# VH-VL binders against Mitochondrial Rho GTPase 3 (MIRO3), part 3

Target 1, 175 residues: Mitochondrial Rho GTPase 3 (MIRO3), of Arabidopsis thaliana (Mouse-ear cress) (q9ma88r425to599)
Amino acid sequence: RKVVQCFVFGPKNAGKSALLNQFIGRSYDDDSNNNNGSTDEHYAVNMVKEPGVISDTDKTLVLKEVRIKDDGFMLSKEALAACDVAIFIYDSSDEYSWNRAVDMLAEVATIAKDSGYVFPCLMVAAKTDLDPFPVAIQESTRVTQDIGIDAPIPISSKLGDVSNLFRKILTAAEN

## First folded at step 12 (VH-VL; from e2 with heavy chain R97K, light chain Y32W)

Design g5
Fold by OpenDDE, last read:
Structure g5 (fold): chain C 175 residues (1-175), chain A 116 residues (1-116), chain B 107 residues (1-107)
Amino acid sequence: as target 1 above (175 residues)
Amino acid sequence: EVQLVESGGGLVQPGGSLRLSCAASGFTFSSHYVHWVRQAPGKGLEWLGVIYRGGSTDYGNEFTSRFTISRDNAKNSLYLQMNSLRAEDTAVYYCAKRYDYGFDYWGQGTMVTVSS
Amino acid sequence: EIVLTQSPATLSLSPGERATLSCRASQSIRYWIHWYQQKPGQAPRLLIKRASQSISGIPARFSGSGSGTDFTLTISSLEPEDFAVYYCQQYYNWPYTFGGGTKVEIK
């Protein structure tokens, strides 16, 4: 059994807290391991079961929301050592949110590089209930291609649609 | 204060080439998308293309083969290379900073005249 | 490409009058359109964003409305400085396109 630490970055109103809450609400329980989800102000813990995967290989995913301030993150460089995967969530309907998330990605990548940390990064396009338009979609795809990461994963907390985000997070952490 | 200043305009003959520059200041240039827009004398606005933070570009279909947009983030500079110029390329050329997929700041433009 | 048709081409009005400018898209673009003002010898200035959202620093007499294919810029009471050319611009799909512009001139 493996515990995966996912650090959740994103600008204000990007839906970080909503994602954490939704993660707890959609928990996968394993009777054999008696693992339960937990929630606090900045953390969400739950077990994620994957289809076709034997239960004894189930993984525990910890989502840690990283707070931001005007001068950067409230996260120390040392704390980033615990990161197995980083996600950058943004409001897909807000260009500012998108740009800020990309900035955060760049900043985290720089810190990680300088510190010798290696972990995958994923973009998460939140609030997709607000219809995206072609330019925004194409741009996000192009930008992620340019920086060498996967295209953003669309989700909508409002619609309860988180698709396979948590599984994708775990998969990324394994690669 | 955000400022964009175009330069490099002038008179060129048909078939000639010209490289325009746009100097940006007052904002983090490397973190923004920047565009070129032109306006023929007495005519409307025409979008030419955009360059992404990482250097990727998109163009109007009619400009892809002749125009190239590039940037130097270290110099806070945007460029427009124009080749095979035509009389109909005569226009004021603006660089513009993107804001909410539009443009909040523009330069004053540089005039390009293509004439024999 | 998406074609934006502005009408009328020229609008002659007096100070204090209400101006209504139209922009029609060749296809639905929802609300992904901006309005600009351009005065002679100057670069365009962003007036309204996303069809109807106000911009800081722009007088309240400017407003935008519409969705889908039909959009309107309204100047509730024209000031002398409002006589200019106005453009709509869509960013729904590449390439970006502008309308042909409406010139608001003094009667």
Scores: ipSAE 0.874, ipTM 0.951, lowest interface PAE 0.5, mean pLDDT 92
Fold by ESMFold2, fold request of step 26:
Structure g5 (fold): chain C 175 residues (1-175), chain A 116 residues (1-116), chain B 107 residues (1-107)
Amino acid sequence: as target 1 above (175 residues)
Amino acid sequence: EVQLVESGGGLVQPGGSLRLSCAASGFTFSSHYVHWVRQAPGKGLEWLGVIYRGGSTDYGNEFTSRFTISRDNAKNSLYLQMNSLRAEDTAVYYCAKRYDYGFDYWGQGTMVTVSS
Amino acid sequence: EIVLTQSPATLSLSPGERATLSCRASQSIRYWIHWYQQKPGQAPRLLIKRASQSISGIPARFSGSGSGTDFTLTISSLEPEDFAVYYCQQYYNWPYTFGGGTKVEIK
C-alpha cells in the first residue's frame, strides 16, 4: 500500500484546517488561530478509493497542514523532502488570499528547485460558494498559465467537492 | 518606504513612439500587479492597462494595438511602450500598484505631450 | 463598460462642514468601488476601498457607504487639507473605470 504525503499551504483562514477536518469527517476546529504565539501541527490520514473500480491495494493519503509564522512557514526546508504533492489553498472571494497563496507557491518552488526536490503543485480555490473577488477567473487563468501550472481546482464545503480534490491529489502523485 | 518613479515623458510628434519607465522600491515588486493610468490636462483619470504578476497583460480596448506593458522583475521596473501616438494621448502617465484590491500607491507621474 | 456618474461636479463648503459626495454606477457593482483623493499637483491617493473599508493612515473623518448602484463618500468635518478632487473607481468588471470627479472647494 502506498502512502502519499500532501503538504497543504495557504494563508491564514483560507480553509486549510477545514479541509483536513472534512477529509476525516470531523468538525472544523482551528485552535491555533486563537493561540498567542503557540502553534500546533495538523495532520489528517485516510484511505482514498477510486470511484467505480475495486482496488486490491488501498491508497493512504496524508494531508499535512503547513502553518504560517510571521516571516514564512512553520516547516523546515528539509521536511520538504517528504512532500509528494503540494497544494496551495486560497479563499476565492479574497484577492489578498489569492496573492498570498501565489507568493507561497513561488517560495516553495524556489526552495524545491534549489534543493533538487520534484513534486507537483496544485492551486485550490476554496469557498467557491461565496462570490469570487472581481476578475478572479481572468487573474487566476493568466497567472497559472504564466507559471506553467494547472488552473485552480475549485472546492466548497460539500463532501463531494472535496472528494474529487483528494482523487486529483493522488492522480498528480502518480505522474 | 514604498516608491514608484515614472520617467521617459517628453515631447513627441504625432505618429511617433515613446517608452515610459516606472522604477519600484520598498515593496516586493514581483508579487504585485502594476497598472498604467493617465490624466489629460484638466481631465479625469483613464485606466490604460495592467500587467499581472506573472507577466500577462490586459488593456483598455482603444489601447490594445498601440500600447504594450512589460515588466522586468529583476530590475523592479515596469515599462509602457506607446506607438502611433496621437494628440489625444497628451497626458500625465501614472504607474500604480495593486496587491489587495485598490491602487494603494501611485507614482507622481510623467508628462507626455504629443504635438507637431 | 460601466459608467460612474459623480455628483455634484463642484461642492463649495466651509471648513468644519460635512461633505457628502455621490457616485452612481450604470449597473450594479455590489460593493466593488474605491474612492481616491487628488490634491492639486499631486497623484491620486486611495481613501476607501470596497465601498466602506478604511485604509491605514487615512483620517477617520473619511467614510464610505452604499451598495448596488448608489455610493457615498462622507467627510464628517472638513479640514483645510480636504479641499481636493475626489474620484470613485469601480473594480467590478473590466475595463476598470473612474467617475468624472467631484471638486470640493472652499466656499
Scores: ipSAE 0.542, ipTM 0.786, lowest interface PAE 2.1, mean pLDDT 83
Fold by ESMFold2, last read:
Structure g5 (fold): chain C 175 residues (1-175), chain A 116 residues (1-116), chain B 107 residues (1-107)
Amino acid sequence: as target 1 above (175 residues)
Amino acid sequence: EVQLVESGGGLVQPGGSLRLSCAASGFTFSSHYVHWVRQAPGKGLEWLGVIYRGGSTDYGNEFTSRFTISRDNAKNSLYLQMNSLRAEDTAVYYCAKRYDYGFDYWGQGTMVTVSS
Amino acid sequence: EIVLTQSPATLSLSPGERATLSCRASQSIRYWIHWYQQKPGQAPRLLIKRASQSISGIPARFSGSGSGTDFTLTISSLEPEDFAVYYCQQYYNWPYTFGGGTKVEIK
């Protein structure tokens, strides 16, 4: 795959737009790409090369922010067919944000199963550099174990965290 | 509005067992946590444990071998199975709804008395 | 397990006086602590979250302060309905623990 479509779910104020802005303003390899998108278009595009992996081609990663509506999110069932990987971002210091992200994952998983779509789902813990505490970390670890997905991927405002997430997204999409 | 109603308390002999229920309404039970907390007469509050959305549990250290928490999302209910009861388990047992990792709504409690 | 020590055990005051209640943690819990009020025959009520943050519907006379290991609940001018037991609760690490309580009683 040369283009990976990653749908970005999560409650308001979880950090979806900030993640897309960081992706537009950064490159994760030595081949700078002019395919940067904007947050006003609800997606961001860039090229990503995985270090330590012998690859014949660079990958284009598209992050599509899924907007929130009163009873769910603004995404048609047909649009979900284009999803190669879904991520569910939440504010790691906010219990409501965490619970809403788990609910969204369950909703998307149900729609995908009912529609015959198959794609990996990842949880992303945003703002981990602000107020992490063991209760929240242990709870998210147990919940993700119970539902059969990897523990949440932490990201922060510190350099380096975001590039690792993008590479994990690409790896998940391949499998 | 949010309501939590405990039931199943009563008098039980030492070494006996008892199953408490907590009926929840006014919120999406499957998307929230409800914990068990107890209070012995004239004493303070003691956290018993929680069941996570996927069935895993965490307990206070003293309760891991004798108490079991379970939930039934179809019935909007939380349960506490208590085995090998002792006199020091005599208490009011509350279920409490989680809010910001604390508790914003509590039931009225159900009294458990362990006495011969 | 994190031990919370509340002092004094009993605080005898008159209406209109200031009450100062202490909670000390056995290790740093930063600000991951809540305060509850419990009136006789009732379940606890959440008063202050995250050491110092207000909760909708709680009177302004209640305030919290502190971080790390030392925390304080202050009632600036006691009202008749404030005579109750107050508990601190940490949620930094499992298992959750409560302090032993401070009873605020009428002099």
Scores: ipSAE 0.633, ipTM 0.850, lowest interface PAE 1.1, mean pLDDT 84
Fold by ESMFold2, fold request of step 26:
Structure g5 (fold): chain C 175 residues (1-175), chain A 116 residues (1-116), chain B 107 residues (1-107)
Amino acid sequence: as target 1 above (175 residues)
Amino acid sequence: EVQLVESGGGLVQPGGSLRLSCAASGFTFSSHYVHWVRQAPGKGLEWLGVIYRGGSTDYGNEFTSRFTISRDNAKNSLYLQMNSLRAEDTAVYYCAKRYDYGFDYWGQGTMVTVSS
Amino acid sequence: EIVLTQSPATLSLSPGERATLSCRASQSIRYWIHWYQQKPGQAPRLLIKRASQSISGIPARFSGSGSGTDFTLTISSLEPEDFAVYYCQQYYNWPYTFGGGTKVEIK
């Protein structure tokens, strides 16, 4: 039985919260009357079972939404030690969203390199059922090839697309 | 204040080569796209190509074999190497900052004349 | 590559008149098109994005419409500074292409 910690990066309005809401299971938000002045953190936890050839495997996937602050994201270098896989979500129809996701990927990669952390990074193209177009698709394909990561994983409102993403996250975490 | 300044234009003979530069300021160059676009005298606009943030390139169909785009993020500069120049390459060459997959800021252009 | 055909090539009008400029694409590009204004001796200026969206600092008399293959730029009441060449540009698919331009000139 393994718990996989997936950190979810991306600019505001890229679809981070929508992804967590589509993940069937419980969400963790600060919902008490306590006021400790800490950040508003959003988690989604679910069990993912994948029948195997030999035996079934149980895996718990935790999606942690990384909140954005003025000059970066609300995450310390030490918090990245818990990351098993990082995903970077962007709105596939919005150049600003795409470029910010690439900036965040570069920033996280630098922090991870400087700290000695190693984890896979995935790009996730959100809102592909709304308005994909070939210029954006080819650009993201070229950039991810240049960087040495897989082409962006498209997600839409279809449940199958989202479930496939979760399986790809788990597979990446095992490598 | 966004600025783009093209340089390196001039008179060159057919078959010759020329290297254009575009110096950028007023924005984070490494996080943005800048493209090359040209305009022949009295004619319309023609897109030449793009260099992606990871270093690969795409060109307009007629330019793939003769033109090479490169960038240097440390110098905030974009370059266009033009080889095997022809009379029809005579144009003003612009660099243009991308915005919403179009261009919100343009340089003033540099003139390239290909003539005997 | 996607061909953009602008018509008319030249539009001769007086200040205060309404100008209607057409751009037709050789295939559907949905609404992935921008419009630019270019005055003599100057670089182009982004005027309308995504077929119909306004740009900060552009006068309200400029508007765009259309989708698919047929697009229109409208100048509701021409001002003296509006006499220029106007280009449409598609960004649906590589390579980017521009229309041939419509010159709006004083009658």
Scores: ipSAE 0.679, ipTM 0.870, lowest interface PAE 1.1, mean pLDDT 84

Design g5
Fold by OpenDDE, fold request of step 26:
Structure g5 (fold): chain C 175 residues (1-175), chain A 116 residues (1-116), chain B 107 residues (1-107)
Amino acid sequence: as target 1 above (175 residues)
Amino acid sequence: EVQLVESGGGLVQPGGSLRLSCAASGFTFSSHYVHWVRQAPGKGLEWLGVIYRGGSTDYGNEFTSRFTISRDNAKNSLYLQMNSLRAEDTAVYYCAKRYDYGFDYWGQGTMVTVSS
Amino acid sequence: EIVLTQSPATLSLSPGERATLSCRASQSIRYWIHWYQQKPGQAPRLLIKRASQSISGIPARFSGSGSGTDFTLTISSLEPEDFAVYYCQQYYNWPYTFGGGTKVEIK
């Protein structure tokens, strides 16, 4: 498989738009400034290269942001069939953002299960440039363990620290 | 309106056991962390433990072996099982809803008296 | 565990006076600390979050400051209803811990 579709979930101000922009080489742009209520689909496409791998095996990664409307996803059940990997981004400094992301994960997992879809889910702890503290980190680890997924992947779009995320997304899709 | 109501307190002898309950309403209980905090008469607040949404728990160092926190999301209920009770466990016991890693809503508390 | 030391234990003041309450942590906790007010026979009430952030519904005369190990709760002008016990609480690391409290009483 040469093309991988990653659906990007997350609450408002979690950094979804910033991640997509960074993926295609745009400057940092926090999604907190894009709260215009737009229902437009937002996606980013780029090649992901792996060190030591032949160029003809490079993978194309599509990041598709899933918009939220009225506490629901602007995504049909049928559209979820195209999902190879789902990531749930949250502001790591905001408990509300974390809780919402967990809620979204649970909802997507339920929909997938009911529809017979199988894809890996990853939590992404964004805005790590903000102050982390042990309780929040430990709780996120515990919760993901309880759910049966990997611990959250820390990133900072502001600092440009997203180097491993895209590779991890592709790896998850291959497993 | 958010409401927490503790119950199950009373008089118990040293070495005895007691199970406290906390009934929650006015919010999505299953989506929140809930804590137990106690206060001895005329003393300060003491954190006992927390239960996660999925049922995982963390406790204060002194309580891990004697106290057990559990929840029933279907009943919007939080529980505190206390074993091997001591005189120093005499206190008002509060359940509290988490907010920004603190507590925005508290119950009225239930009094537990451990005495021979 | 992180120990929070509040001082003074008791603060005797008159209505209209400024109250300054201290909370010191045994190690740096940045700003991951809350303040609570507790009146007799009542449960605590969240007063200030994250050292200095205001809570909706709390009067503006209450303010918090500090970072690292030293934190301060200030009541700019005491009202009769402000005479109570105040607690600081850290959530930097497990277990959660509270300060011993400061009782603000009428002089």
Scores: ipSAE 0.874, ipTM 0.954, lowest interface PAE 0.4, mean pLDDT 92
Fold by ESMFold2, last read:
Structure g5 (fold): chain C 175 residues (1-175), chain A 116 residues (1-116), chain B 107 residues (1-107)
Amino acid sequence: as target 1 above (175 residues)
Amino acid sequence: EVQLVESGGGLVQPGGSLRLSCAASGFTFSSHYVHWVRQAPGKGLEWLGVIYRGGSTDYGNEFTSRFTISRDNAKNSLYLQMNSLRAEDTAVYYCAKRYDYGFDYWGQGTMVTVSS
Amino acid sequence: EIVLTQSPATLSLSPGERATLSCRASQSIRYWIHWYQQKPGQAPRLLIKRASQSISGIPARFSGSGSGTDFTLTISSLEPEDFAVYYCQQYYNWPYTFGGGTKVEIK
């Protein structure tokens, strides 16, 4: 049994909180007001079975939503040390959301490189049931190839089943 | 202030080569897709190609063998190498940027004249 | 390649009149069309994104509509500075293409 820490990045309204809510588990929110403007934390924890595993052993997946503020991410450099997998969610119907997510990936990759951290990065195309079109799909493929990551993983906001994404996260964490 | 400034245009003979530059400032160049578009005198706009933020390129069908787009993110610069020039390549050449669909800013253009 | 046909080629109107510019695509491009204005001696300027999306800094008299293959740019009441050439551009599939333009000129 292993615990996998997955950090969830992405611009506002891309679907970060919705993903955590769909991931059946214990969400932890600071129930108090955010007095003094301190960092908000949002987590989801659940047990996930990997396809093809014969044993009864489940893996624990922790999704940590990384919130956005004006001076960057609400995440210390030290906290990034715990990251096993980073995912970057964007609204697939919105080129601004896409490019902002790639900007975040570039920033996180730079921090990780400068700090000696190594973890896989995945792009996640949310809201694929809305309005993606051929040029957007091919251009995202070219960009992900250029930066050396897999093509974006599609998920649908209307179906609510994101089990394929969770399986891919666990697979990426293993190598 | 967003700026895109094309340079390197001029008169060249048919069969010649020319390298155009586009200097960018006032925005995060490395995050943007950048395009070349040309306009022959008295004619409409013709898309030549794009270079993506990671360096991959796509071209209009007619241009893939003679034109090469490149970028240098450290210098905030976009380039267009044009070879085997023909009279029909005579045009104003624009660079344009894209981040949220559409070409949201265009340079002033640089004139290329191909004539014997 | 997707061909965009703009009509009319020239539209002669007076200030204050309503201008209606047409762009027809050779196949469905859903809503993935942009409109540009080019004033004499200047570079093009983006007016409308994705058929009908307004852009900050563009006067409200400019609006876009349509879907599928038939698209319209409307200028509700022409101002002197609106006499220019207008281009549509599709963003649906490769290669990116422009229409031939509609020149809006003083009648």
Scores: ipSAE 0.623, ipTM 0.831, lowest interface PAE 1.6, mean pLDDT 83
Fold by OpenDDE, last read:
Structure g5 (fold): chain C 175 residues (1-175), chain A 116 residues (1-116), chain B 107 residues (1-107)
Amino acid sequence: as target 1 above (175 residues)
Amino acid sequence: EVQLVESGGGLVQPGGSLRLSCAASGFTFSSHYVHWVRQAPGKGLEWLGVIYRGGSTDYGNEFTSRFTISRDNAKNSLYLQMNSLRAEDTAVYYCAKRYDYGFDYWGQGTMVTVSS
Amino acid sequence: EIVLTQSPATLSLSPGERATLSCRASQSIRYWIHWYQQKPGQAPRLLIKRASQSISGIPARFSGSGSGTDFTLTISSLEPEDFAVYYCQQYYNWPYTFGGGTKVEIK
């Protein structure tokens, strides 16, 4: 599969927009693409190159931000059918963000299960530049273990430290 | 209104066992970390352990062998099983709801007295 | 474990006076510390979160400051209901630990 659809979930201020912007090479400070509460779908498309891999095997990754209203997901069951990988991004320095992301994961997993959809889920620990502390890191590892998914992937859009995330997303989609 | 109510405290002999309960209400219990904290008479607060949403637990080093935390989400209940009790375990035992890695709500506490 | 040392153990003041309570950590914990108030016969009450962040419902006369190893709780003007024991608590690393407490008593 040449095109991989990645749905990006996460609470407000988790860094979803920043991740998408970074994926397409936009500046972190570029507020022009900040979805200021717009109901518009936000997505980013780019190719992910793997070191040592022939260019013909390059895959196109589509990151689609999913917005959640207070009353639930604005995502239709039909839309979820297009999901190859789901990532749940959270502010690694904010417990509320973490808890909300875990809740979202549970909800999405339930919907997927009920709909007969199967896709890998990844947790993404954003804003690592804010210096996550040991308890938070250890808890996140424990929780993901309990859920049966990989430990959260740490990133910092501010520092431009996202190099491994996109490759991991593609790898997950292949499994 | 968020409420935590501890029960099960009382007088127990050294070497005995006791199971404390904490009944939670006013919030989604299954979605929260819950902790046990105790306070000996006239002393400070001592963290005992935590139970995760999924049931995993962490304990203070001194309590791992004797204390066990469990939960029943269907009953909105937290438990603390205490074995091989000692005189120094005499304390008020609190259950506490986690908030920002701290505690925003506490029960009234239940008194445990270990004495011969 | 991280040891939190609170000082003074007892602080005797009159209503209207400023109270300054100290909490020192045995190692740097950045700002991963909370403050609690406990009145006699009651459970602790969360007072300040993350060293300096206010909590809804807590009077503005309470404030927290500090980072790294040294933290301070300040009560700008003591009210009669403020005479209690105050605890700091770190959550930087397991296990959670509390300070020994500072008792603010009426002079």
Scores: ipSAE 0.876, ipTM 0.954, lowest interface PAE 0.4, mean pLDDT 92
Fold by OpenDDE, fold request of step 26:
Structure g5 (fold): chain C 175 residues (1-175), chain A 116 residues (1-116), chain B 107 residues (1-107)
Amino acid sequence: as target 1 above (175 residues)
Amino acid sequence: EVQLVESGGGLVQPGGSLRLSCAASGFTFSSHYVHWVRQAPGKGLEWLGVIYRGGSTDYGNEFTSRFTISRDNAKNSLYLQMNSLRAEDTAVYYCAKRYDYGFDYWGQGTMVTVSS
Amino acid sequence: EIVLTQSPATLSLSPGERATLSCRASQSIRYWIHWYQQKPGQAPRLLIKRASQSISGIPARFSGSGSGTDFTLTISSLEPEDFAVYYCQQYYNWPYTFGGGTKVEIK
């Protein structure tokens, strides 16, 4: 059975913890949800099923949240070696969140390049229930195009709309 | 201290070309969107265009064919190439730093006069 | 493009008076609009962000309100340094657009 390691990056309040909770079947309104920033290790493990596919082909996905402190994060070369796919989640209604996520992508890409690591990167536009405006959406598309990655994947944890994100993560890891 | 300093303005004949420069300092230039905005004498503000961190650009519809925005991140510099200049292009030209999809810092502006 | 109409074009008031400036959008832009102040011979400066949010360093007598298509900039009590031109600017959709401006002048 194949296990895929997905590193989850993003600024504070981008919805990282909410995403992990949803991945393991916790409700957005669950009292156990804690979206506060922490330096403690936080990960979620679950099976990702593909419709119409035999069950024995299911893959195990591990989401590992990389937490930040003081608008930065410490990521060792050795830790990044375990990364099969990196996602960068941001609040789609907040320019600061977007810019910070792009900065994080650049930082991780630099570390990976210097270390000789190669893995796909995905942008995740969270909190789409807050209705991002056209300029923000169009700019995000243009920026990802310039970087050479796919357009951001929109999700809403509040609405329970995380459709196909986990499958897209697995697909990216296979390419 | 954030600073933007425009240069390159002057007198030019109709049909001529001019290249404006904007020197940025006091912030990470390569990590920001930067814009050009102009103001005709005694008139309001007019947005010309934006350049993304990666070099992509968007323009006002009336400027796409004549104006080109570019940047050199290594030099912390923004440029505006203006071709086929017209009398109505006479204005003070500002470069501006993006902040919350608006502008928190502006240059002092450089005057461009198009006249025969 | 989204058209922003500012009114009045000129507002003549005395120091200490309340100033109310209007900006109307040709379509709904929710709260994605900023206000700027421009004094003679100077570049504009950001005054209010997102229709109603304050900017650090801006006096408390400046405030913004509104949502959708109608927006208002209010100066509760005019100071001599407040006599200037004020612009609204939308960033909801491309291209960015500014209002025509309101000149606040001394009566």
Scores: ipSAE 0.875, ipTM 0.953, lowest interface PAE 0.4, mean pLDDT 92

